VH-VL binders against q9umr5. Designs and how they scored, part 72

Target 1, 268 residues: q9umr5
Amino acid sequence: SYKPVIVVHGLFDSSYSFRHLLEYINETHPGTVVTVLDLFDGRESLRPLWEQVQGFREAVVPIMAKAPQGVHLICYSQGGLVCRALLSVMDDHNVDSFISLSSPQMGQYGDTDYLKWLFPTSMRSNLYRICYSPWGQEFSICNYWHDPHHDDLYLNASSFLALINGERDHPNATVWRKNFLRVGHLVLIGGPDDGVITPWQSSFFGFYDANETVLEMEEQLVYLRDSFGLKTLLARGAIVRCPMAGISHTAWHSNRTLYETCIEPWLS

## First folded at step 20 (VH-VL)

Design gn4
Fold by OpenDDE, fold request of step 23:
Structure gn4 (fold): chain C 268 residues (1-268), chain A 123 residues (1-123), chain B 111 residues (1-111)
Amino acid sequence: as target 1 above (268 residues)
Amino acid sequence: QVQLVQSGAEVKKPGASVKVSCKVSGYTFTELSIHWVRQAPGKGLEWMGGFDPEDGEPVYAQRFQGRVTMTEDTSTDTAYMELSSLRSEDTAVYYCATVSYDWETGRYSFDYWGQGTMVTVSS
Amino acid sequence: QSVLTQPPSVSGAPGQRVTISCTGSSSNIGAGFQVNWYQQLPGTAPKLLIYGNSNRPSGVPDRFSGSKSGTSASLAITGLQAEDEADYYCQSYDISLSGWVFGGGTKLTVL
């Protein structure tokens, strides 16, 4: 039998948003138990990511317990960060494939509709003033805001991304790395036409340097230092990168070709 | 408040087609997703199809695929449902309904309904 | 016959609490899709009663409540009133049918 698939959504998503993905899975892998976790939907998706991690953890634990053979995670957009954190804090997870579907894994630094909605009077260049404040860190979006021009603020004020990345020292860094490395495969999906994830390479752990030049995963300090296990995962062949052009952010979970090419191979 | 006003009752012969209209008022038509649900006499509700609230594409229930066509006229704020090859089993009250997304809770629901259109198919 | 299974009828006396169950499967409620509830008074169009498992639209009394667990959902009506006599339908999305689905409906009789 197929391993259960757990889907974690992004900002303002509904379980309905993933109907096509579930239909694809049902069609190609009949009998698969697929569940979209109906937590932190709508405005609640703006809650601090650590709170979300805890909530989703409570939801996945019983699913994992019923699937000793392992499970697959498909985590979309913001959900990808939630899942990465989840796998970092869980010392007993049994995730075979962690599929990061267009997630800002290395953070976000771009003006998007979500940002405009939440911060209508702020541009990305000034958002650090809000996001790196205690008040700002109460919003999920700010939890992975990564301003390349204010690295010190990021490192010191980011209460989520900087920690799960191991960019700031903390007492759980070693354990979190160990836990995360329990994953069988890390499947990174994203593309240049996403329109939301900025830069789009963030889905592959690429990101801006101080000059806003995009550096790839292997050039990142988190990789070079193996702070949370990227280098180790790559070395063991556990990282899969699946870029695809022509897909907008809201279409990653509803594209058949993308599913067949980037998702389906890892659901067996 | 959103109002849905449907066309009047229809009597059709088997094999004929029926086209029911649903005029929307009280809200921007283009921001709504209209769906159709029918109810045979003394029976339950049956979803027929509608416009997907996320991508705006028409989606039909498998049972009606090939026989049903749903369209919209934005100039008149009117949605249409045409059902062809009518059978006696198609005798029912047909409802149009709006499907809305609540951003606060992240939920879809059929929040407003038309008054219904009785379609009778008989020889 | 319906994808979502409801009891055909329930009854209660005024002031009592009644519950209507909606049993789905792993292809709908169990897959994480939300459940909506509709009230249909005799001779009228359905009315949204509960959306997203447990949310009440404006105008719906708080004596109506919804819940979801596993593959099932439940509608609870407390302080039953004569005006509550109606048919009630649950609704969700089903991936096997690629569409919205309704329960078979439950006729609530107020004794």
Scores: ipSAE 0.932, ipTM 0.957, lowest interface PAE 0.4, mean pLDDT 96
Fold by OpenDDE, look of step 20:
Structure gn4 (fold): chain C 268 residues (1-268), chain A 123 residues (1-123), chain B 111 residues (1-111)
Amino acid sequence: as target 1 above (268 residues)
Amino acid sequence: QVQLVQSGAEVKKPGASVKVSCKVSGYTFTELSIHWVRQAPGKGLEWMGGFDPEDGEPVYAQRFQGRVTMTEDTSTDTAYMELSSLRSEDTAVYYCATVSYDWETGRYSFDYWGQGTMVTVSS
Amino acid sequence: QSVLTQPPSVSGAPGQRVTISCTGSSSNIGAGFQVNWYQQLPGTAPKLLIYGNSNRPSGVPDRFSGSKSGTSASLAITGLQAEDEADYYCQSYDISLSGWVFGGGTKLTVL
């Protein structure tokens, strides 16, 4: 039998948004128990990511318990960060494939439509003033805002991304790394035509340097220091990179070709 | 407030086609997703299809695929449902409804309904 | 046969509490899709009663409540009133049918 699949949504999503993905799974892997976690939908997706991690943890624990052979996680957009954190804090998770579907794994730094909507008077160059405040950190988006021009503020004020990345020292860094390394495969999906994830390479742990030059995963300090296990995972062949062009951000979970190419192979 | 006004009752012969209209007022038509639900006499509700609230594409229930066509006229704020090859079992009240997304809760629902159109198929 | 199973009828006296169950499967409610509830008074079009498992539209009294657990949902009506006599339908999305689905409906009689 197929392992259960757990889907974690992104910002302002509904379980309905993943109907096509579930349909694809049902068609290609009949009998698979697939569940979209119906938590923190809509405006509630703006809640602090640690709060979301806790809520989703409560939801996945019983599912994992019923699946001793393991489960697969498909985590979309913001959900990918939630899942990474989830796997970091759970010392007993049994995740075989962690599929990060167009997630800002290395953070977000860009003027996207949804950011303009939430912060109409803010530009990306000034959003740090809001996001790196205690008040700003109460919003999920600010939890993974990564301003390359204000690295000190990011490292000191980021209450989520900097921690799960191990970029800021904390007492759980070693344990979180150990927990995350329990994953069988890390499947990274994204592409240049996403239009939301900025830079799009963030889905592959690439990101801007101080000059806004995009560096690859292997050039990142978190990789070089193996702060949360990326280097280790890569060394054991556990990281899969699946870039795809021609897909907008809201279409990653509803594209059959993408599913067959980047998702389906890891659901068996 | 959103109002849906449907066309009048229809009587058709088996094999004929029926086209029911649904005029929308009180809101921007292009921002709404219209769906159709029918109800046979003394029976329950049956979803027929509609325009997907996320991508705007028409989606039909498998049972009606190839026999139903749903269209919209934005110039008149009117949605249409055409059902062909009518049979006696198609006798029902047909409803149009709006499907809306609530961003606060992240929920989809059929929030406004037309008054219904009775379609009778008899020889 | 309806994909979502409801009891064909329930009854209660004024002031009582009644519940209407909606039993789905892993292809709809169990898959994480939300449940909506509709009230249909005799000779009228359905009206949205509960959306997204437990939310009430404006104008719906708080004596109506919805819940969801596992593969099932439930509508509870407290302080039953004569005007509550109607048909009630649950609704969700089903991946096996690639579409919205309704329950078979429940006739509520106020004794």
Scores: ipSAE 0.928, ipTM 0.956, lowest interface PAE 0.4, mean pLDDT 95
Fold by ESMFold2, look of step 20:
Structure gn4 (fold): chain C 268 residues (1-268), chain A 123 residues (1-123), chain B 111 residues (1-111)
Amino acid sequence: as target 1 above (268 residues)
Amino acid sequence: QVQLVQSGAEVKKPGASVKVSCKVSGYTFTELSIHWVRQAPGKGLEWMGGFDPEDGEPVYAQRFQGRVTMTEDTSTDTAYMELSSLRSEDTAVYYCATVSYDWETGRYSFDYWGQGTMVTVSS
Amino acid sequence: QSVLTQPPSVSGAPGQRVTISCTGSSSNIGAGFQVNWYQQLPGTAPKLLIYGNSNRPSGVPDRFSGSKSGTSASLAITGLQAEDEADYYCQSYDISLSGWVFGGGTKLTVL
């Protein structure tokens, strides 16, 4: 029978937003137990990401315990960062496919319609003043804000992204890498017409250098140093890249072609 | 305050059609998603369909697919539900309701309801 | 008939606490979909009472509370009053039916 699927939503989401994705799974893989974790909805999605990781961890433990053969994760947008942290901090996870659905895995740097909706007068070049402060790090958006022009502030102030990327030394780095590497497959999904994730290549572990030139995953220091296991996973053949054009940020979980091409093959 | 005012009671013969209206006031109509729920006498609530709050297209409950059409007229702020091939079991009170998204909680709800329209199907 | 199962009736004395259960399945509440609750007084339209498992709309007293666990949800009413005598419906979304679903309803009688 099919492994259970656990869905982790993003910023200002609800379980209802994933109804189409769940319907696709029900149609193509009947009998699959699918759970959208009904936590940190709406405004609560702004809570510090480590707080969210703790809450989601408590929710996934009983599901994983009932499925010793393994589970799959589908993690959307901000939820993909929560899931990557889960894979690092859980020494007993049994995740086969980690499906990262348009997630800002290397961080976010951009004025977008999404950011203007939350902060209608904000400019991306100045958000580091807010985000790289103790007060700013109490908000989830700032936990993955990655200003390529203020690397010293990012490395010092980031309470989340710099840690899970292994960009700042910490005593758990070796254990977190070992835990993350127990995943069966890492499936990276995103595309150029997303409109929110900036650069969109962050969904594939690409990101800006200081000149705002996008460096691909294999050109990133975190890959080259294998700081949390990306080089090891790629060498194993465990990384799947599934880019798709023409999909806006809110449509990734409601596009059947995207589901059939990028998601369904990995829901064993 | 948001108000939903429905058209008056209807008596129809089997095989006919009925079209119930739902006029909205006190809020911007184009920001609302109107759904329809019916209740047979002495029975519970049954969702019929509505305009999906995320994509704005009509969706119908499977058992009504092919018999129901839901439309909106933004010039009059009025939603319509038309049910065809009426049978005696279609005798019910038909409600319109708004489906609203609350950004603070991230939740959907049927928060404002019309007064109901009694539709009686008899020969 | 009803996808969400509620007891057909519940009763309590004034001032007491009552609960109304709503039991779903893995295709609705168990999949993580929210639960809403509606109160219907005799001869009136339903009124939103609880949404998103536990949130109260403005004007609903804090004597009403909701919770969700696993495939089930519960509405609790404390300090029971005569005007609470009504029908109560739970609601969620169901992926097998691709639509919203209501419970069969619970008649609350205040003794």
Scores: ipSAE 0.845, ipTM 0.915, lowest interface PAE 0.8, mean pLDDT 92

Design gn4
Fold by ESMFold2, fold request of step 23:
Structure gn4 (fold): chain C 268 residues (1-268), chain A 123 residues (1-123), chain B 111 residues (1-111)
Amino acid sequence: as target 1 above (268 residues)
Amino acid sequence: QVQLVQSGAEVKKPGASVKVSCKVSGYTFTELSIHWVRQAPGKGLEWMGGFDPEDGEPVYAQRFQGRVTMTEDTSTDTAYMELSSLRSEDTAVYYCATVSYDWETGRYSFDYWGQGTMVTVSS
Amino acid sequence: QSVLTQPPSVSGAPGQRVTISCTGSSSNIGAGFQVNWYQQLPGTAPKLLIYGNSNRPSGVPDRFSGSKSGTSASLAITGLQAEDEADYYCQSYDISLSGWVFGGGTKLTVL
């Protein structure tokens, strides 16, 4: 029988947005229990990510308890950061496949329509003034804002991303790494035509250096120092990279070819 | 305020087709997603299909696939539902409705409804 | 053959609380899809009453409330009034049917 699948949505999402993904799973893996977590919808998706992690943790516990053989996570956009934090803070998780669907895993440095709506006078070059403040860190977007030109401010002000990346010292770093490493597979999905995740290689743990040159995962300090387990996970053969061109940010969960190529093989 | 006005009642013979119109006013038509719901006499509501609010593609309920076509005419701000190979069981009131996304709550709803069009299939 | 099951009828006296259940499955409510509720007065089109499990549109009194748990949802009406006499339908999305689904409807009678 197939392991249950838990879906964690992104910013301003609806469970309806995942209808095609769930239909694909039902067609290829009949009898699989699939749950889109119906929490922090709409404007509530802007709440601090640690608050969201706590709420999502409470929702996944009973699902994992009913499935002692394990579960799979499919986590979209902002939801992929929620899921990575879940894997770190839960010492009792039983996740086999963590499928990160176009998630800004190394952060975001791009102008978007929702940023213009939320902070109308800001551009990516000056948003650090808002995001790297106590007020800014109360918004989920700022929890993973990563300005490559103000890295010292990022490292000191980030209440979320710098911690789950192990880029800033904290007392739980060793335990979080141990917990994350219990995952069976890390499946990284994204592509150059996403249009929102900036750089799109953030979905593969790549990111800008100070000159806005993209360094890939293996060139990142968090990988080289193995700060939260990426190097160990790659050495186990547990990291899968599945890039696909031609898919916009809102279409990842409604593309059958993407599903068949990048998701379906990991839903054992 | 959004208003949906439907075409008048129709009487059809079995095997014929019917095309119900839904004229929209009070909002930009191209930004709306129009869906169709029917209600047989003494029965409940049944979703038939519509234009998906996320991708704009037409989608039809499985039981009507092959018999229903939904179209829109942006020059007249009018949506249409055409049902072919009519049976007596297709006797119903046919409603058009808007499907809207609420960014504040992250939810979809059928928020504005037409007055309904009675279609009677009688031999 | 409604995918969402509602009681055919429910009744209550003015001022009382009444609930209307909507029972789905793992292919709809249980998969995490939202539940909407519609009120239909005799001879009229349905009217949106509750959307996204618990949200009230503008103009809907706060004595109407909705909730969702597991594979089921519930509409509660407190302070029942004569004007509440109507048919009530729940709605969700179903992955087996690849479409929106409505419950069979519940006739609320105010005694």
Scores: ipSAE 0.852, ipTM 0.921, lowest interface PAE 0.8, mean pLDDT 93

Design gn7
Fold by OpenDDE, look of step 22:
Structure gn7 (fold): chain C 268 residues (1-268), chain A 123 residues (1-123), chain B 111 residues (1-111)
Amino acid sequence: as target 1 above (268 residues)
Amino acid sequence: QVQLVQSGAEVKKPGASVKVSCKVSGYTLTELSIHWVRQAPGKGLEWMGGFDPEDGEPFYAQRFQGRVTMTEDTSTDTAYMELSSLRSEDTAVYYCATVSYDWETGRYSFDYWGQGTMVTVSS
Amino acid sequence: QSVLTQPPSVSGAPGQRVTISCTGSSSNIGAGFQVNWYQQLPGTAPKLLIYGNSNRPSGVPDRFSGSKSGTSASLAITGLQAEDEADYYCQSYDISLSGWVFGGGTKLTVL
């Protein structure tokens, strides 16, 4: 039968937000056990990402244990980072497909309405003053804030993204890389009309250089150094890139065409 | 804070249609997601359909698809539910309700209800 | 026949603790969708009692509590009072029906 599917949500989401995705899966793969993890919903999604990783870990462990053949992860927006970290710290996970659904995998440096309501008194160019402070790092958004103009602060103060990327040396880097490489496939989904993920290429591990020129995954130091296994995954054909235009950030999990094209092929 | 006032009781013949109204106050209709739930005498609650709080599109319970239409008049802050091809089994109290999102908890719920409209279908 | 199954009736004496179960499936509660509870006094419209599994709206006494586990949810009422006599409904979302669903309802009698 079909492997279980675990869904991890993003900022301020509800399990209800994923009803269409679950309906698609139920329709096309009947009998699939699909679960949206109902943790850190609403305001609680602002909790530190490491705390979220721990909570979601506790939820997925029993599901994985009941599925010796493996499971699929669909992780949306901020949830994609949670899942990547989860797979990095778990030495015994059995994830076949890790589907990153419009996730800021290489970080966020956006100036969108979405961030404006969260930080109404801050501009994108000045958010580093908050995010790279000790108290700023207590908020999930700051855990993956990646200011290309303050790389030194990012590398030294980012308590989450810089670590899971292996950009800052730490004693678990080798083990986390090994653990992450246990994934069967890494499916990266995103698009230019997202409107929230900035730059949108972050969903594909692209990101700004110091001049705010977007560089592709293969140009990133984390890839070139294979710091957490991207180069290795690509080499063995385990990375799938599925860009799609015309989809806003809040619609990635509720688009039938997107599901059929980018998600469904990896649920069998 | 939100108030829902429904239209009065209706008596209809089998095969006829009924249109129940629900006027909102306290908030504008554009700020709310209206749903409809009915309850046959001595029976439980049955969700009929409503406007999706996330995308604003109407969606209906499968049982009523093709027979129910839900509309809104934003100029009068009034929601409507029309049920056609009425049967005796459609005799029930029909409620409108708001489905709201709580950002703190990330939860949806039917938080405000109208007083109900009794619809009797009898030959 | 309801997608969410509730006992048709429960009873308790004043001051006692009563529990109302709501049994779903992998297509609703088990899929991760939240459970809400509603109280309906005789001759009145339903009222939101518990939302999001365990949250109480303003004005709802702390005697009422909700929980969720696996494919089921539960409403607990402690310190039962005469005014608690009512019908109680659980509610969730079901992917097989693509819509909101209510339990069959439970009539609570205070002895």
Scores: ipSAE 0.925, ipTM 0.955, lowest interface PAE 0.4, mean pLDDT 95
Fold by ESMFold2, look of step 22:
Structure gn7 (fold): chain C 268 residues (1-268), chain A 123 residues (1-123), chain B 111 residues (1-111)
Amino acid sequence: as target 1 above (268 residues)
Amino acid sequence: QVQLVQSGAEVKKPGASVKVSCKVSGYTLTELSIHWVRQAPGKGLEWMGGFDPEDGEPFYAQRFQGRVTMTEDTSTDTAYMELSSLRSEDTAVYYCATVSYDWETGRYSFDYWGQGTMVTVSS
Amino acid sequence: QSVLTQPPSVSGAPGQRVTISCTGSSSNIGAGFQVNWYQQLPGTAPKLLIYGNSNRPSGVPDRFSGSKSGTSASLAITGLQAEDEADYYCQSYDISLSGWVFGGGTKLTVL
């Protein structure tokens, strides 16, 4: 039979938004138990990401305990960052496939309607003034804001992304790396027509340098230093990259070709 | 205030079709998604289909697939449900309802309901 | 058979607390889909009572509350009043049927 699948949503999502993905799984892998975690919905998705990680941890423990052969994670957008942190903090997780569905894994540096709604007088060039403050870090969007022109502020102020990336020294770094490396496969999904994740290569651990030139995963310091295990995973053959053009940010979980190509093969 | 006003009761023979209308006021159909729910006499509620609030396309309950069509006329803010090949078990009150997203909670709900349209199928 | 199972009836005296259960499966409530509740007074259309498991729309008294756990949900009514006598329906989304589903309904009788 198939391993259970746990789905972690993104910003302002609902379980209903994942109905097509769940239907694809039910059609291709009948009998699979799939759970969209029904937590931090709507406005609650703006709560600090560490708070969300704590709540999602409590929800996944009983699911993992009932599945001794392991589980899979499908984690969309902001949810992919929640899942990566979860894999770092759980000594006892049994995740086989971690499927990161268009997630800003190296951060976000792009204007969105949600950012304009929250911070109406700000543009991406100015948001560091808000996001890299203690007040700003109380919002999930700011927890993964990554301004390539203020890297010193990012490294000192980020309460979440700089820590889970191992970009700032902390006492749990070795344990978090060990825990993350217990994952069977890391499946990275994203594409150039996403329209929200900026740069879209953040979904593949790429990001801007100071000139806004995208450096790929293998050019990033976190990869080169193997800060949380990316180089080790790649060397094991455990990283799968599945880019797909022509898919907008809200359509990743409702595209059958994307599911069949990038997701289904990893839902053993 | 949102108000849904449905067309009047209908009596049909088996094998015929019925088309029920639902006129929206207080909002436009471009702002709201209409779904249809029926209730046989003395029985519970049964979802038939509606316009998906996320992609704007109609989708139908499997048991009605092939004999139900749901349409909207945005110029008159009127939604329609047409059920063909009527049988006696299709005798029911047919409701239209709005489905809306509450961004604060991240949830969908069937907020506003029409008064219902009795459709009787008898030979 | 309804996909969501409710008791066919419940009863209580004025001032009492009653609960109405809604039992689903791994293809609906257990998959993480929300539960809504509707009240239907005799001869009228349903009225939204609870949405998204536990949220009350404006105008619904706080003596109505909802909860969800696992594959099941519950509606609680405290301070029972005569006007609460009605039919109550739960609702969720089901991936096997690819659609919204309602429970079979529960008739609440106020004694």
Scores: ipSAE 0.843, ipTM 0.919, lowest interface PAE 0.8, mean pLDDT 93
Fold by OpenDDE, look of step 21:
Structure gn7 (fold): chain C 268 residues (1-268), chain A 123 residues (1-123), chain B 111 residues (1-111)
Amino acid sequence: as target 1 above (268 residues)
Amino acid sequence: QVQLVQSGAEVKKPGASVKVSCKVSGYTLTELSIHWVRQAPGKGLEWMGGFDPEDGEPFYAQRFQGRVTMTEDTSTDTAYMELSSLRSEDTAVYYCATVSYDWETGRYSFDYWGQGTMVTVSS
Amino acid sequence: QSVLTQPPSVSGAPGQRVTISCTGSSSNIGAGFQVNWYQQLPGTAPKLLIYGNSNRPSGVPDRFSGSKSGTSASLAITGLQAEDEADYYCQSYDISLSGWVFGGGTKLTVL
């Protein structure tokens, strides 16, 4: 039988948004138990990511317990960060494939329609003033806001991304790394036509330097220092990169070609 | 507030086609996702199809594939459901309804309904 | 025969509490899709009663409540009133059918 698949949604998503993905899985892998976790939907997806991690943890633990052979995680957009954190804090997870579906794994820094809607009076260059404040960090988006021009503020104020990346020292860094390394495969999916994840390479752990030049994963300090295990995972052949062009952010979970190419191979 | 006004009752012979209209007011049709649900006399609700609220594409229940066509006229804010090859089992009240997304809760629901159109299929 | 199974009928006296169950499967409620509830008074179109498992639209009394667990959902009506006599339908999305699905409906009789 196929391993259970757990789907974690993104910002303002509904379980309905993943109907096509579930249908694809049902069609190609009949009998697979697929569950979209119905937590932190709508505006609740704006809650602090650590709170979300705790909630999702409570939901996945029973599923994992019933699946001793392992489970697969498909985590979309913001959900990808939630899942990475989840795998970092869980010392007993049994995740075979962690599929990061167009997630801002190295953070977000861009003026997108999503951000404009949430912060209509804020510009990308000034959002740090909000996001790196104590009250700003109470919003999920700010938990992974990564301003390359204010690295000091990011490192000191980011209560989520900087920690799970191991960019700021904390007492759980070693343990979290150990836990995350329990994953069988890390499948990174994203593309240049996403339109929301900025830069789109963030889905592959690429990100801006201080001059807003995009550096790849292997050039990032988190990789070079192996702060949360990326270098180790790559060395063992556990990282899969699946870039695809022509897909907008809201279509990653509803594209058949993308599913067949980037997702389906890792659901066996 | 959204209002849906449907066309009048229809009586058809087996093998014929029926086209029911649903006029939208309060909002424009382009702002709404219209779906159709029917109910045979003394029976339950049956979803027939509609326009996907996320991508705007029409999709139909498998049971009606090839026999139902749902269209929209944005100039008149009117949605249409045409059912062909009618049979006695198609005798039912046909409802149009809006499927809306609530951003606060992240939920979709059929929040507004037309008054229904009785379609009778008899020889 | 409906994808979502409801009891054909329930009854209660005024002021009592009644519950209507909606049993689905791993292809709908169990897959994480939300459940909506509709009230249909005799001779009228359905009305949205509960959406997203437990949310009430404006105008719906708080004596109506919904819940979801596993592959099932439940509608609870407290302080039953004569005006509550109607048919009630649960609804969700089913991946095996690639579409929205309704329960078979429950006729609620107020004694």
Scores: ipSAE 0.923, ipTM 0.954, lowest interface PAE 0.4, mean pLDDT 95

